# VH-VL binders against Metalloproteinase inhibitor 4 (TIMP4): the designs that were tried, part 3

Target 1, 195 residues: Metalloproteinase inhibitor 4 (TIMP4), of Bos taurus (Bovine) (o97563)
Amino acid sequence: CSCAPAHPQQHVCHSALAIRAKISSEKVVPASTDPADPQKMIRYEIKQIKMFKGFEKVNDIQYIYTPFDSSLCGVKLEANSQKRYLLTGQILSDGKVFVHLCNYIEPWENLSFLQRESLNHHYHLNCGCQITTCYAVPCTISAPNECLWTDWLLERKLYGYQAQHYVCMKHVDGSCSWYQGRLPLRKEFVDIIQP

## First folded at step 9 (VH-VL; from k6 with light chain L98Y)

Design m4
Fold by ESMFold2, look of step 10:
Structure m4 (fold): chain C 195 residues (1-195), chain A 123 residues (1-123), chain B 109 residues (1-109)
Amino acid sequence: as target 1 above (195 residues)
Amino acid sequence: QMQLVQSGPEVKKPGTSVKVSCKASGFTFTRSAVQWVRQARGQRLEWIGWIVVGSGNTNYAQKFQERVTITRDMSTSTAYMELSSLRSEDTAVYYCAADILTGSHYSYGMDVWGQGTMVTVSS
Amino acid sequence: EIVLTQSPGTLSLSPGERATLSCRASQSVRSYYLAWYQQKPGQAPRLLIYGASSRATGIPDRFSGSGSGTDFTLTISRLEPEDFAVYYCQQYDSSPPYTFGQGTKVEIK
């Protein structure tokens, strides 16, 4: 299972929901009602702690579903523990909440302070910004509402410093730029990738 | 089919340099990163450094910082590792390994490995 | 740098048995950045498990990974003859260097 890279902000913007939850139990279930379909899913029973996005679509989530096998983009979550997760996902046509490896799913303890704040106040309010992955230099802004995501080029990481500590923030004039909460923009990122 | 093909075995004298090549095929080289590791007989794998092909940015383990240079040639889809001031303890099999961001989104693991290049340093 | 310590150094088992390999980190490693490799004599390593628990493409379902924080486990549910090899864990959570454990050799009893 290969996924296009996306900044955590993009994951939140593109997902139907984002929640903080614990996993109570797991059960292997059939993927469909067709008895000829041998595919399986894992149904995780969850205890929702907080919803950051998705209020308009669901009240409270009891179950989430993922493919049984990681080769089909299934994700393994630790059940019957106190481990808390950030979960992002979609709602299928039958109403099931579906998550997979290409979603942004993290143990809550791995999120930076800025990420936790941004889940509450920033990510979903800035979905008008474009975040563009830079694979090679030169990498140039092509629209004013665009932020260049350079963690790969600088750190050889998908989720590096920019993913953990910056939000692509929309300004009143419609432009976007990287913002690190109450700190000024890091000059090293700007100097490297300025058009 | 994703492949990394390395240059052949080398026998070198102490104090000289070796340059190992690593030619990529079957994936977009410019969107990849190439890492170099080595393994002496009976020892663990030892990480040397990486290059992000698209930027040319490198990072080296401190142990090798003063002696290693990792480069790439995008026109031939080839990465290189040069190790200078060779010593007997540099005798090892040298591997290149790569991942591509879109193909390694969640793992950062080394998805594709070269066959290894034996470098022998002796007088 | 983060030191990974694998145990046991050698695990002597018969085909069909369950193998359990341990990897302990000197500091917490985010599960996202923990991988397992298999290496047979004269061959390059191959990726088995990434993200502590996700199987790489083409890896049989008898291989599974688990753990978090400082303690990680690779399990082979039923050993096949081709599974007798050396297994390494690797972390890539720290800023370089990325580090490997010293390996666990799984050999035939």
Scores: ipSAE 0.530, ipTM 0.769, lowest interface PAE 1.8, mean pLDDT 86
Fold by OpenDDE, look of step 10:
Structure m4 (fold): chain C 195 residues (1-195), chain A 123 residues (1-123), chain B 109 residues (1-109)
Amino acid sequence: as target 1 above (195 residues)
Amino acid sequence: QMQLVQSGPEVKKPGTSVKVSCKASGFTFTRSAVQWVRQARGQRLEWIGWIVVGSGNTNYAQKFQERVTITRDMSTSTAYMELSSLRSEDTAVYYCAADILTGSHYSYGMDVWGQGTMVTVSS
Amino acid sequence: EIVLTQSPGTLSLSPGERATLSCRASQSVRSYYLAWYQQKPGQAPRLLIYGASSRATGIPDRFSGSGSGTDFTLTISRLEPEDFAVYYCQQYDSSPPYTFGQGTKVEIK
């Protein structure tokens, strides 16, 4: 399994749902009712705490599904724990909620203040912006509605300083630019940020 | 077929420098990071430093900060590690390794390793 | 600097047995940034687990990684003869250096 790096804002925008939840239990289940299909899934029973996205599609989620094998992008979550997760995922045609390694899934405690705040407002309101991942220099925008994401390039972090403390916001004229939250105390990140 | 091919063994005198090459193939070099690790005989892996290929940004372990230089040539998909002021204690097998996996839950881990380069420092 | 301490130093087991290897971090490490490697004598290390719990390509399902915070575990459910080797954990969290643990040697009893 391999995924393209994406800013948390992109993950939220491209996901059908975003919820805060605890994982109650897990069970291995068949991927389908077809006995010829040997594929397995893990079904997690969850306790939904809050929904940030997906209200129009589903009200209360009881189960989420992921591939059994990590090679198929399966996600291992801690069941029967008080650990809270931010879960993003898709809703399948049969109504099942599906999550995998390419989805933005994060322990809630790891989210920055801005990220937590942005789940309520900033992310889904600015999905009209394109966030482009920089892989090499030079890295330049191709359109005014584009923000350059440099965490991978500069920090080699999937979710570095920019992911934690910036939102790509759309202006009235259609252009986009980074909105910066409060600066963290980590000095090593301050000097590499390109607003 | 992803691979890293390192240059051949080196025998050096104390006080001299050695430059080891690491040529990548089978994956997108420009999107990888290359780390250098050494291992003395019967000893643990020791992290030397790494380079983010796309930016050229480097970081070194404090122990090697003043003696090591890691570079890359994107046109030839080759990374280099140069260690100066060689000492007998620098005798070890030197490995280059590159990460290529990306994802929301995964991105770190050296997926490809070179075969190693033996560097011997002796009078 | 984050220090990784592996235990035990040596684990003597027989084929077919379960191996449990520990990697303890001096401070919390996010799961994204924890990897396990296998090294056999005379060979370069090989990536086993990334993101604390994801198997690398080609790695058998008898290998599994778990843990969070400061405590991480590599488990080999049923040791095969080819599994006797040295295992290292490495962290990529925060800023360099990206240190290795000192290794655990799994040897034949």
Scores: ipSAE 0.743, ipTM 0.872, lowest interface PAE 0.6, mean pLDDT 92

## First folded at step 10 (VH-VL; from m4 with heavy chain M110F)

Design p1
Fold by ESMFold2, look of step 11:
Structure p1 (fold): chain C 195 residues (1-195), chain A 123 residues (1-123), chain B 109 residues (1-109)
Amino acid sequence: as target 1 above (195 residues)
Amino acid sequence: QMQLVQSGPEVKKPGTSVKVSCKASGFTFTRSAVQWVRQARGQRLEWIGWIVVGSGNTNYAQKFQERVTITRDMSTSTAYMELSSLRSEDTAVYYCAADILTGSHYSYGFDVWGQGTMVTVSS
Amino acid sequence: EIVLTQSPGTLSLSPGERATLSCRASQSVRSYYLAWYQQKPGQAPRLLIYGASSRATGIPDRFSGSGSGTDFTLTISRLEPEDFAVYYCQQYDSSPPYTFGQGTKVEIK
C-alpha cells in the first residue's frame, strides 16, 4: 500500500466524514455478496462520540469497514477498549463507511491541541486553501491560496510540527497562509520558503 | 527493485579520514532520506546521522558532530558519509539505509539497506 | 536522547514455539515511530515492523508488533528455522538522535 502525502487539513477536506469514536468490536465479513469473491473486510462496530464532518450524509455511524488484507490498505484498530480515534473516511455507494491506511486515522491522544480545536472549525472551513507538499528546495507557491508543507524537508517526517500545529487559513482577500494561533511562523519554515 | 550499493572495504591509519559511498537505484532518490549506522564486532547498532536528500538537511548524533559529514549528489543518486580523525574504536561495519516520503508510515521505517562497508582503523 | 532496553538478551526456543520480545523506552514514543529489524550474521538489518504494528513488504504474518507509550512487543507466533537471528528495535519519534535497542538474540534451544 502507497499513499500520496497529505496534510491533516487536506485529509479532512477531502474525506466525506471526520469523527471521534471508540471501537466496540470487530468482525471479518465478505467484501461482496458474490460467493466467488474471496476478498474479506473487517467490520468495526463503533461508538461515535462526535462528528466533525459528514452531517449532510449521515447522522450516527454504527459500523465502519476496511480491507482485511494490509496489502490492500486495511487498517488495524484496537477494539474493545476505551481508546478514542479520529477517523476520516469515505461513504461507499451502498452507504457503508469505508476507511483505509491512506486516510488520516489517529489515536485521539496523539492529536495536538491545535488539531483538536481545528477539527471543530478551521480545517473544514479552510478547504479553499491549497496545501502543497515540498519534496526539494527551492519550493515556491504558484497561487496566493497556497501554503507550502515542509515537514519532510525539515524533520524527515510525514506528520511533523507543521502538520500538528498549523492550519492553512484563508484570509478575506482570498490568500492563504500558515496559522498557529498567536505564535509567529517558525524561522525554519520561512528559510525553506524564502531561501 | 530498490537497492543501495556501498563502496568497498577500507583500511585506514589513525588520524586519517574515510568516505563511504551509497548509490541508490530503483526508487526516487530525491524523495528519500538516508541514515548512516555503524556496528562494531559484537556490538549494537549505532546511529550516526541522516540526510534528507531533497533539502540536503542533515542531523548527526552528538558523538559524531565534530567528525562526520553526510552529503549527497542527486545527479548520481549517491549519498556519502565522511568520518575524519579516525581512531581504532571507529573500526566497524558502516551501513546506509533509506526511506522514501509516502502518505503512509513507510517513510518512518528504513526498508532499504546497503550491504555494509567494513572500515578498519589500524596502524 | 531516548534509551531503548530490550529483553530478554537471549531467548532460547525450539522451532514451532512462540517468541515474545520486549522493547522498553526511557520515555514515551509515539507508536508510528517504532520499528523492528532482524539481523543475521554477516548481513544488513532487515525491516520487519514499522509504526509499532505494521508489517513491512514481504514479511510473513507470523510476525506481529504491538505496544504504545514506553512498552513495545515483537511476537513471532510460530518460529521457523530462518527466524533464529538478532532482533533490534529502533525509535525515530524524537528529534535526532534516533536510537536502537541493544538487541535480543533468538537461538535454538
Scores: ipSAE 0.554, ipTM 0.779, lowest interface PAE 1.6, mean pLDDT 86
Fold by OpenDDE, look of step 13:
Structure p1 (fold): chain C 195 residues (1-195), chain A 123 residues (1-123), chain B 109 residues (1-109)
Amino acid sequence: as target 1 above (195 residues)
Amino acid sequence: QMQLVQSGPEVKKPGTSVKVSCKASGFTFTRSAVQWVRQARGQRLEWIGWIVVGSGNTNYAQKFQERVTITRDMSTSTAYMELSSLRSEDTAVYYCAADILTGSHYSYGFDVWGQGTMVTVSS
Amino acid sequence: EIVLTQSPGTLSLSPGERATLSCRASQSVRSYYLAWYQQKPGQAPRLLIYGASSRATGIPDRFSGSGSGTDFTLTISRLEPEDFAVYYCQQYDSSPPYTFGQGTKVEIK
């Protein structure tokens, strides 16, 4: 399994749903009703705490599904614990909620203050912005509604300083720019970060 | 096939410098990060530093900050590690390793390793 | 600096047995940035597990990684003769250095 690096905002925008939940139990289930299909899934029973996205598509989520095998991007979550997760995922044609390793899935305690706030107030409102991952310098925007994400380029991390403390906000003129949270910009990032 | 090919063994005198090369092939070098790790005989792996190829940003372990320089040449897909003021304690096998982004997919680990370069420092 | 402590130092087992290796971090490490490597004598390390629980390409199913926070585990469900080697964990979550554990040697009993 391999995934494309993406800003948490992009993950949320590209997901059908985003929830905070606890994992109650897990069960291995067949991937399909076809007995000839040897593929398995892990079905997690969850306790939904809060929904940030997906209100119009799904109400109360009881189960989420993931591939059994990590090679197929299966996600291992801690069941029967008090651990809270941010879960993002998709809704399959049969109505099942599906999550995998490439989704934005984080223990809730790992989220920054801005990230937690952004789940409620920022991310889903600014999906009109394109967050582009910078892989090399120079890295430039191609459109006004584009923000350049530099965590991968500067830190080689999925969720570095910019992911933790910045939101790409859309302006009334359709342009987008980074909104900074509480922490000041680090000098080493200033030259690369969009003004 | 993805691979890193390192330069050959080196024998150096104390106080001199050594520069080891690490040539990448089979993957997009510009989207990788390269770390350098050394291992003395019978010892544990020791992290030296790394470079993010796309930016050229480097970080070094404190132990080596004053003596090591890691660089890359994107035109030749080659990373370099130069260690100066060599000491007998620097005798070790030096490895380069890369975490790579292939296409739009990242494996989130250093999955390509060089074969190692033996550096011997002796009077 | 995050310190990774592996245990045990040496694990003596027979082929066919289950091996459980521990890697404990001095502070919390996000699972994305925890990896396990295998090293055989005279060879470069080989990536086994990335993201704490994902098998690298070509790695057999008998290898599995688990854990979160400060406690991570590498499990070899059934040891094969070629699995006797030294295993290292590495983190690259925090600021450098991106430290390795001291290694666990899995040797044949």
Scores: ipSAE 0.740, ipTM 0.874, lowest interface PAE 0.7, mean pLDDT 92
Fold by ESMFold2, look of step 10:
Structure p1 (fold): chain C 195 residues (1-195), chain A 123 residues (1-123), chain B 109 residues (1-109)
Amino acid sequence: as target 1 above (195 residues)
Amino acid sequence: QMQLVQSGPEVKKPGTSVKVSCKASGFTFTRSAVQWVRQARGQRLEWIGWIVVGSGNTNYAQKFQERVTITRDMSTSTAYMELSSLRSEDTAVYYCAADILTGSHYSYGFDVWGQGTMVTVSS
Amino acid sequence: EIVLTQSPGTLSLSPGERATLSCRASQSVRSYYLAWYQQKPGQAPRLLIYGASSRATGIPDRFSGSGSGTDFTLTISRLEPEDFAVYYCQQYDSSPPYTFGQGTKVEIK
């Protein structure tokens, strides 16, 4: 499975839902009603703890679905466990909640304090900002509402320090920049974005 | 098909340097990172360092920081590892391995490996 | 530095038997950054499992990975003749250095 890189903020902006949940059980089910389709899905029964986004489409989610095979971007989650997850995903036309490996799915314990706060308001309130993945230097903004995502270039990580501790925030003049409060930007990604 | 092809075996005298090449094909080299790993006979794999190809930024194990330089040439899709001040303990097979930036929560690990380069350090 | 300790050092088993290999980390490793490799004599390591539990492309269903935190497991449900090799776990959550376990040799009884 191949995914285009996306910042956690982009995932929240582009997903139909974002929830915090535990996984109660799992069951392998057919992927469709078509008897010629041999593909399988995993149906996870969940206990929804909190919904951050998706209120207009669904209320209390009981089941989520993912492909059975990791080659089709299926996600393995620990069932019958105290482990809590952040789940982002889509809502299919039949109302089923669908998640896969290319969504932003994290054990809750892996999220920083800033990420946990941002799920409540910062991420989806700043979807007017563009977050651009930097694959190589030079990497420069092409519009005032752009933030440059440099974790890969600095740390060889999809979700590095920048993704965990910064929000791309829209200012009154329509421009966007990385924000984590009073602390200055880390030296490493300032050096990258200013060639 | 994704491939890494390393330079041939080297026999070196103590106190000299060796530079091993690692040529990539079949994937976007610019979006990749390359790690270097060595293995002495009968020993575990030992991580040396990585380079992010797109930026040229490197990271080395502390043991090697004073003697290793990892570089790349994007025009030839080739990564290099140079180890200086060689001693007999540096005799090992040296591997390069790569991964490509992915958008999944699960990093794919290093799924492309070079064939290995034997470096022998002897008088 | 995160130390990975694999156990057992050697598994002597027959074809068709189930192999269970353990990798214990000295501190927590996020599952996304835990991989398993197979290495045969004279060859480079081959990626089997990434993200603690996801099979790499072309890896048979008999290989599975599980675990989180400090305890990770590779299982081979039915050993085939080609599965007799050395297996390594690697963490790449903490850098520098990324670290490997010392290996578990799976050999024919």
Scores: ipSAE 0.601, ipTM 0.803, lowest interface PAE 1.4, mean pLDDT 86
Fold by OpenDDE, look of step 11:
Structure p1 (fold): chain C 195 residues (1-195), chain A 123 residues (1-123), chain B 109 residues (1-109)
Amino acid sequence: as target 1 above (195 residues)
Amino acid sequence: QMQLVQSGPEVKKPGTSVKVSCKASGFTFTRSAVQWVRQARGQRLEWIGWIVVGSGNTNYAQKFQERVTITRDMSTSTAYMELSSLRSEDTAVYYCAADILTGSHYSYGFDVWGQGTMVTVSS
Amino acid sequence: EIVLTQSPGTLSLSPGERATLSCRASQSVRSYYLAWYQQKPGQAPRLLIYGASSRATGIPDRFSGSGSGTDFTLTISRLEPEDFAVYYCQQYDSSPPYTFGQGTKVEIK
């Protein structure tokens, strides 16, 4: 399994749904009704706490599906736990909610204040902005509605300082720029602050 | 095939410096990060430092902060580790390892390791 | 600095048995940045598991990783002769150093 690095805002914008949920149970199920198909999936029964995106597509999500095998980007979630997750994913043609390792899936406790706030108030309003991942210097925007994401370049982490503390906001003129939330608690990241 | 090829073994006197090279092939070097790790005989792996190739940013373990320099040459897809003021305790096999970004995808780990370079420091 | 403590130090098992290796972190580590490596004598380490639970390319399905927070586990469902080696966990979540555990040696009983 391999994934393209993406800012949490991008994950939310490109996902069909975003929810906060607990995982009640898990069950291994066939991937299809075809007996010749040896593929398996894990079906998680969830308790939806809050929906941030996907209202128009699904109301109450009871089950989510992920590949059984980690090689196919299957996600391992803690079932029968009080642990809350942010789950993003897609809705399959048969109506099943599907999540995999490349989706933005995070224990709720790991989310920053701005991220939590942004799920409600920022991400869905700024999907018109393009967030471009910088892999090398120089890294420059190609359009005014573009924000440069430097976590990968500077920290080599999926969710570094910018992912945790910045939102790419769209202005009235169509341009986009980073909006900064709270500063990180870890002082080690102060020197990599982006404007 | 993705691989890292390191330079040959080194025998050094105390107080001198050693520079080990690590040449990458089979993947996009400019989008990778390279860490250096050493291992004395029968001992555990010890993290030395790393470099983000695309930016050149480095971080070192505190133990090596004053003696180690990690660099990269993007034109030759080669990373380097230089360790100065060598002492007998620096005798070890030194490894480079890279986290791989294939195309637009990241594998979320250090997938490729060099074969190791034995550095012997003796009087 | 995050300290990774592996247990047991040595695990003596026979081929065909199940091996369970533990890696405990001194503080919480996001699963994205927890990896397991295998090292055989005279060889460089080899990536087994990344993201705490994802098998690297070419790694047999008898290897699996699990865990979150401070407790991570590497499981070898059925040991093969070639699986007798030293296993290390590494974290690279926090600021450097990206520490390794001290290793667990899986040896033949």
Scores: ipSAE 0.687, ipTM 0.855, lowest interface PAE 0.6, mean pLDDT 91

## First folded at step 13 (VH-VL)

Design r2 (from p1 with heavy chain S104L H105R, light chain Y32S)
Fold by ESMFold2, look of step 14:
Structure r2 (fold): chain C 195 residues (1-195), chain A 123 residues (1-123), chain B 109 residues (1-109)
Amino acid sequence: as target 1 above (195 residues)
Amino acid sequence: QMQLVQSGPEVKKPGTSVKVSCKASGFTFTRSAVQWVRQARGQRLEWIGWIVVGSGNTNYAQKFQERVTITRDMSTSTAYMELSSLRSEDTAVYYCAADILTGLRYSYGFDVWGQGTMVTVSS
Amino acid sequence: EIVLTQSPGTLSLSPGERATLSCRASQSVRSSYLAWYQQKPGQAPRLLIYGASSRATGIPDRFSGSGSGTDFTLTISRLEPEDFAVYYCQQYDSSPPYTFGQGTKVEIK
């Protein structure tokens, strides 16, 4: 399994759904009705606590599915537990909710306060912004609606301080920039973004 | 296909320094971080520090902070670790390892390892 | 600093037997940033398991990892002759320093 890096906001924007849920049970099931298809999936029974995105396609999700085979990016979730998860994923053509290792899936307790708030509105309302991964310096914007994602360069983290505490926010003039609300931007982000 | 090739063994006197090289091939060096780890005979692995290749940003374990410098050269896809003020207890095999940037939230273990460089500190 | 303690220190088994190796952390390891490595004499460590439970590329399915929080396990379901080595757990939480356990030697009985 291989995934391109994506910011949490990008995951929410590109996913069909985003929910907070607990996992009640798991069961191995066939991947399709075709008996010649040997592929299996894990069906997780969930208890949905809140839906942040996906209302127009589904409202109360009972089951989610992931590949059984780890080479096909199957994800392991702790079943029969009080652990709450943020789940992002897609809805397949047959109506099944599908998740895998490349989706943004986190124990709820790992999310910052800003991330929990942003799931309610800010992430999906700002999908007109472009978030660009910085792989090396110099790294500069190429469009006004672009925010530069620098967690890897600064901290060697996929999800560092910027991902946990900022949202790429669209302004009235159509430009985008990192917004933390009450707190100012950290100086080290500014130094990298403005080469 | 992914490979890290380290420089050869070193025998050093106490009080001197050593610089170990680590040349990468078969993966995107600029998207990686290079970790340095050492292992004295019969002992556990000990993390020294990392460098993010794309920025040159470093982080060192407190124990080594005053004596270690980790660098890289992107044009040659090579990372370096220099340890100064050598003591006999610095005798160990020194490894480089690379973390390849991926979108998997769990997968930043040390995926690719160099063959190791024996550094012997004796008078 | 998160201290990792592996048990047992040495595990003496025959080929074909099941090996169970334990790694306990002094603090919870966030987000399952826990890896297992195999090391043979004179060789670099080899990554077996990342994310507590995911097999690295090319690792046989007889190797499996499990656990969360402070308690982690590596299982070798059926030992092959090439599996007799030292095994290390390692935490690589986003908050360095990254630390390794002291190792479990799996040897032929």
Scores: ipSAE 0.686, ipTM 0.828, lowest interface PAE 1.0, mean pLDDT 86
Fold by OpenDDE, look of step 14:
Formats: structure tokens, sequence, C-alpha cells
Structure r2 (fold): chain C 195 residues (1-195), chain A 123 residues (1-123), chain B 109 residues (1-109)
């Protein structure tokens, strides 16, 4: 399995759908109807809580599919739990929702206040911005609509401080810059403030 | 073909310093992070510190904060670990390991390890 | 500092048996930043599992990782002779130090 680091905003922009959901159950299923295909998939039955992206493509998602094998970027989710996930993924040609390890998938409780807010109000509106990952210094923008993501460089983490607290916002003139969201006054109220 | 090649074994006197090198090949060194780990004979792995190659940022375990310096030379794709004020307790095999990151691939772990460097501190 | 505690210290099993290794964190660790390593005598550690549940390149299917929060598990479904080694977990979620567990030795019964 190979994944390229990407900012959560990019993940949302490049995904067909983004949902908050619980995982009800899991089942191993054939990857195809071809008996000659030995590949397997895991089908998760989900309870969709909220959709942030993909309304025009799908309304109610009952199942999501992932490769059975982690070597093929299969995702292991906790079924039969109250755990909520943010799931991003693609819709296959046959209409199946597909997710893998390279998608932005996180337990909901791990998301920052800004990230939760951004799913509703920011990410999908600013997909015209290019977020570039900095791997070394110097790191410079090549276009005005570009934001530099430095979490890998500074923290060596996918979801570092910048990913948690900043959104790349597009301005009227087409340029982009980082916006720092407000932190909640009380951590305990985050779930109340964000739907 | 990704690999880390470390410098050879060292025999040092107490109070002196040792500098171990770790040369990378087969991957983009500038996009990696390198951690240093040591292991005394029959003992557990002990984390020493790490460096993010692209930035040069380092962090060290508290135990080594005052004695260890981790550096990198991007032009030669080499990481270094220098340990000063050597003690007999510093006798161990020292490993470097890299967290490989490419534009196409990232693993959430240190997937390339050096062969280890034996450092012996004795009077 | 997050402390990782592995259990058991030693696991004595026979080839063909199932091995279950535990790694408990003193604080919650995001699954993305939990890794398992295998170390054979006289060799450097080798990455087995990354992201708590993803097999590294070249790692056989009999190795699997699971868990979240503070409890993580490495499972070897059917032990092969070459699997008898010491296994370490490592986290790098929080700020350094990125400590290892103390290791679990899987030995032949």
Amino acid sequence: as target 1 above (195 residues)
Amino acid sequence: QMQLVQSGPEVKKPGTSVKVSCKASGFTFTRSAVQWVRQARGQRLEWIGWIVVGSGNTNYAQKFQERVTITRDMSTSTAYMELSSLRSEDTAVYYCAADILTGLRYSYGFDVWGQGTMVTVSS
Amino acid sequence: EIVLTQSPGTLSLSPGERATLSCRASQSVRSSYLAWYQQKPGQAPRLLIYGASSRATGIPDRFSGSGSGTDFTLTISRLEPEDFAVYYCQQYDSSPPYTFGQGTKVEIK
C-alpha cells in the first residue's frame, strides 16, 4: 500500500463523498462476481450520521467496501461499536462506495474543532486552492492560489498543528492563504457547537 | 534497494565521544526522517532521538539531551549521531532507521534500518 | 511521555500455533502512529506493521495488527519457525520521545 501525504482539505476535495458514520457490522465478500478472482473485500454496514460531500451522487449509504488485505490498502474499522468515523472515499462504477487506507479516515473524536467546522463550511468551498506539501526547506509557492503545508516538515505527521487548525482559503483575487480558525472556549462543548 | 549503511564498530574510552554515520541510498533522503536507537546486549530497544532531514529539526530523549547530537548532510545523504561523555553503560549496538516518504508512498513506520554499529566503551 | 507496555514478556509456543501479543499505551495513541517491529538475534529490527493494522512490504499474511486507543495487538495466525523472535511496538503520535515497548519474546516451547 502506497499513499501520498495530503492535507485533509485536499482529501475532501478529491473525494467523491465525505460522511460521518458508525460501523454496524462487517462481512467478507468476494471482490467480484468472477469465480476466478480470489480477491476479497470487506463490506461494512454503516449508519450514516451526516453527509458533508456527495449529496448529488448518493443519498443514503448503507455499505462501504474496502480491500480485505491491508497490503492492498484495506481499512480496518471497528464494527459493532459506538465509534464514529469521518469517512472519505470514492464511488465505483457499479455504485459501491469504496474506501481505503489512503483516504482521509479518522475517528470523529480525533478531529479538531476547525476540522469539524471545515467539513461543513470551508473545505468544499476552497477546492480551488492548491495545498502543497513541504518536504524540505526552502519551500516556496509556485502560484498565488497555493498554500504550503508544513506539518510533514515540522512535525512529520499527517495531521499536525497546521492540518488541525488551518484552512487554505481562496480570496476574491484568486489567491489563497491559510486561515486559522478559532478554538473552542471549552473542549467539552465542541460536540455541542459542531453538528 | 533502499538501504542505510552505518559506519564500522567503535572502541572508545570513557569520557570521549563517538560519531556514527548512516548513509542512505535508494530513496529520497531529503524527504525522510531518521531515528537513532540503541540496544545493549540482551536488552530492549532504546530510543535516542531523531531528525527530520528536510528541516533539520531534532528531538532527543531526556536521557541523552545533554550528550547527543544528531545531524544530517543532505548533499551526501548521510545522518550522524554523536554521543559525548561516553560511559561503560553506553556500550551497545546503535541503529539508524529511516521513515521513508516519497511523492507516491508513505509508511507510518521506520521501514529502512541500518545494519547497526557496535560501540564499546571500556577503560 | 507515552509509555508502551507489552505483554506477555515471553510467549512460549509451538510452530503452527496462534500468537497474540499486546501493546498497551499509557495514553491514547492514534492508530496511524503505532508500529510493530520484529527483531531476530543478531539482526536489526524489521518493520512488520504500520498504522496499527497495515502490513509492511513483504510481510506475510499471517501477521496482522489491530487495536485502537490504548490497546493494540499483533497476531501471528500460525507461527512459522522463522517467526520466533522479539517483537516491539513503537508509537510516535505524541511529542518525542518515540519510545518502544519493552518487547515480547516469542520462543519455541
Scores: ipSAE 0.655, ipTM 0.845, lowest interface PAE 0.6, mean pLDDT 91

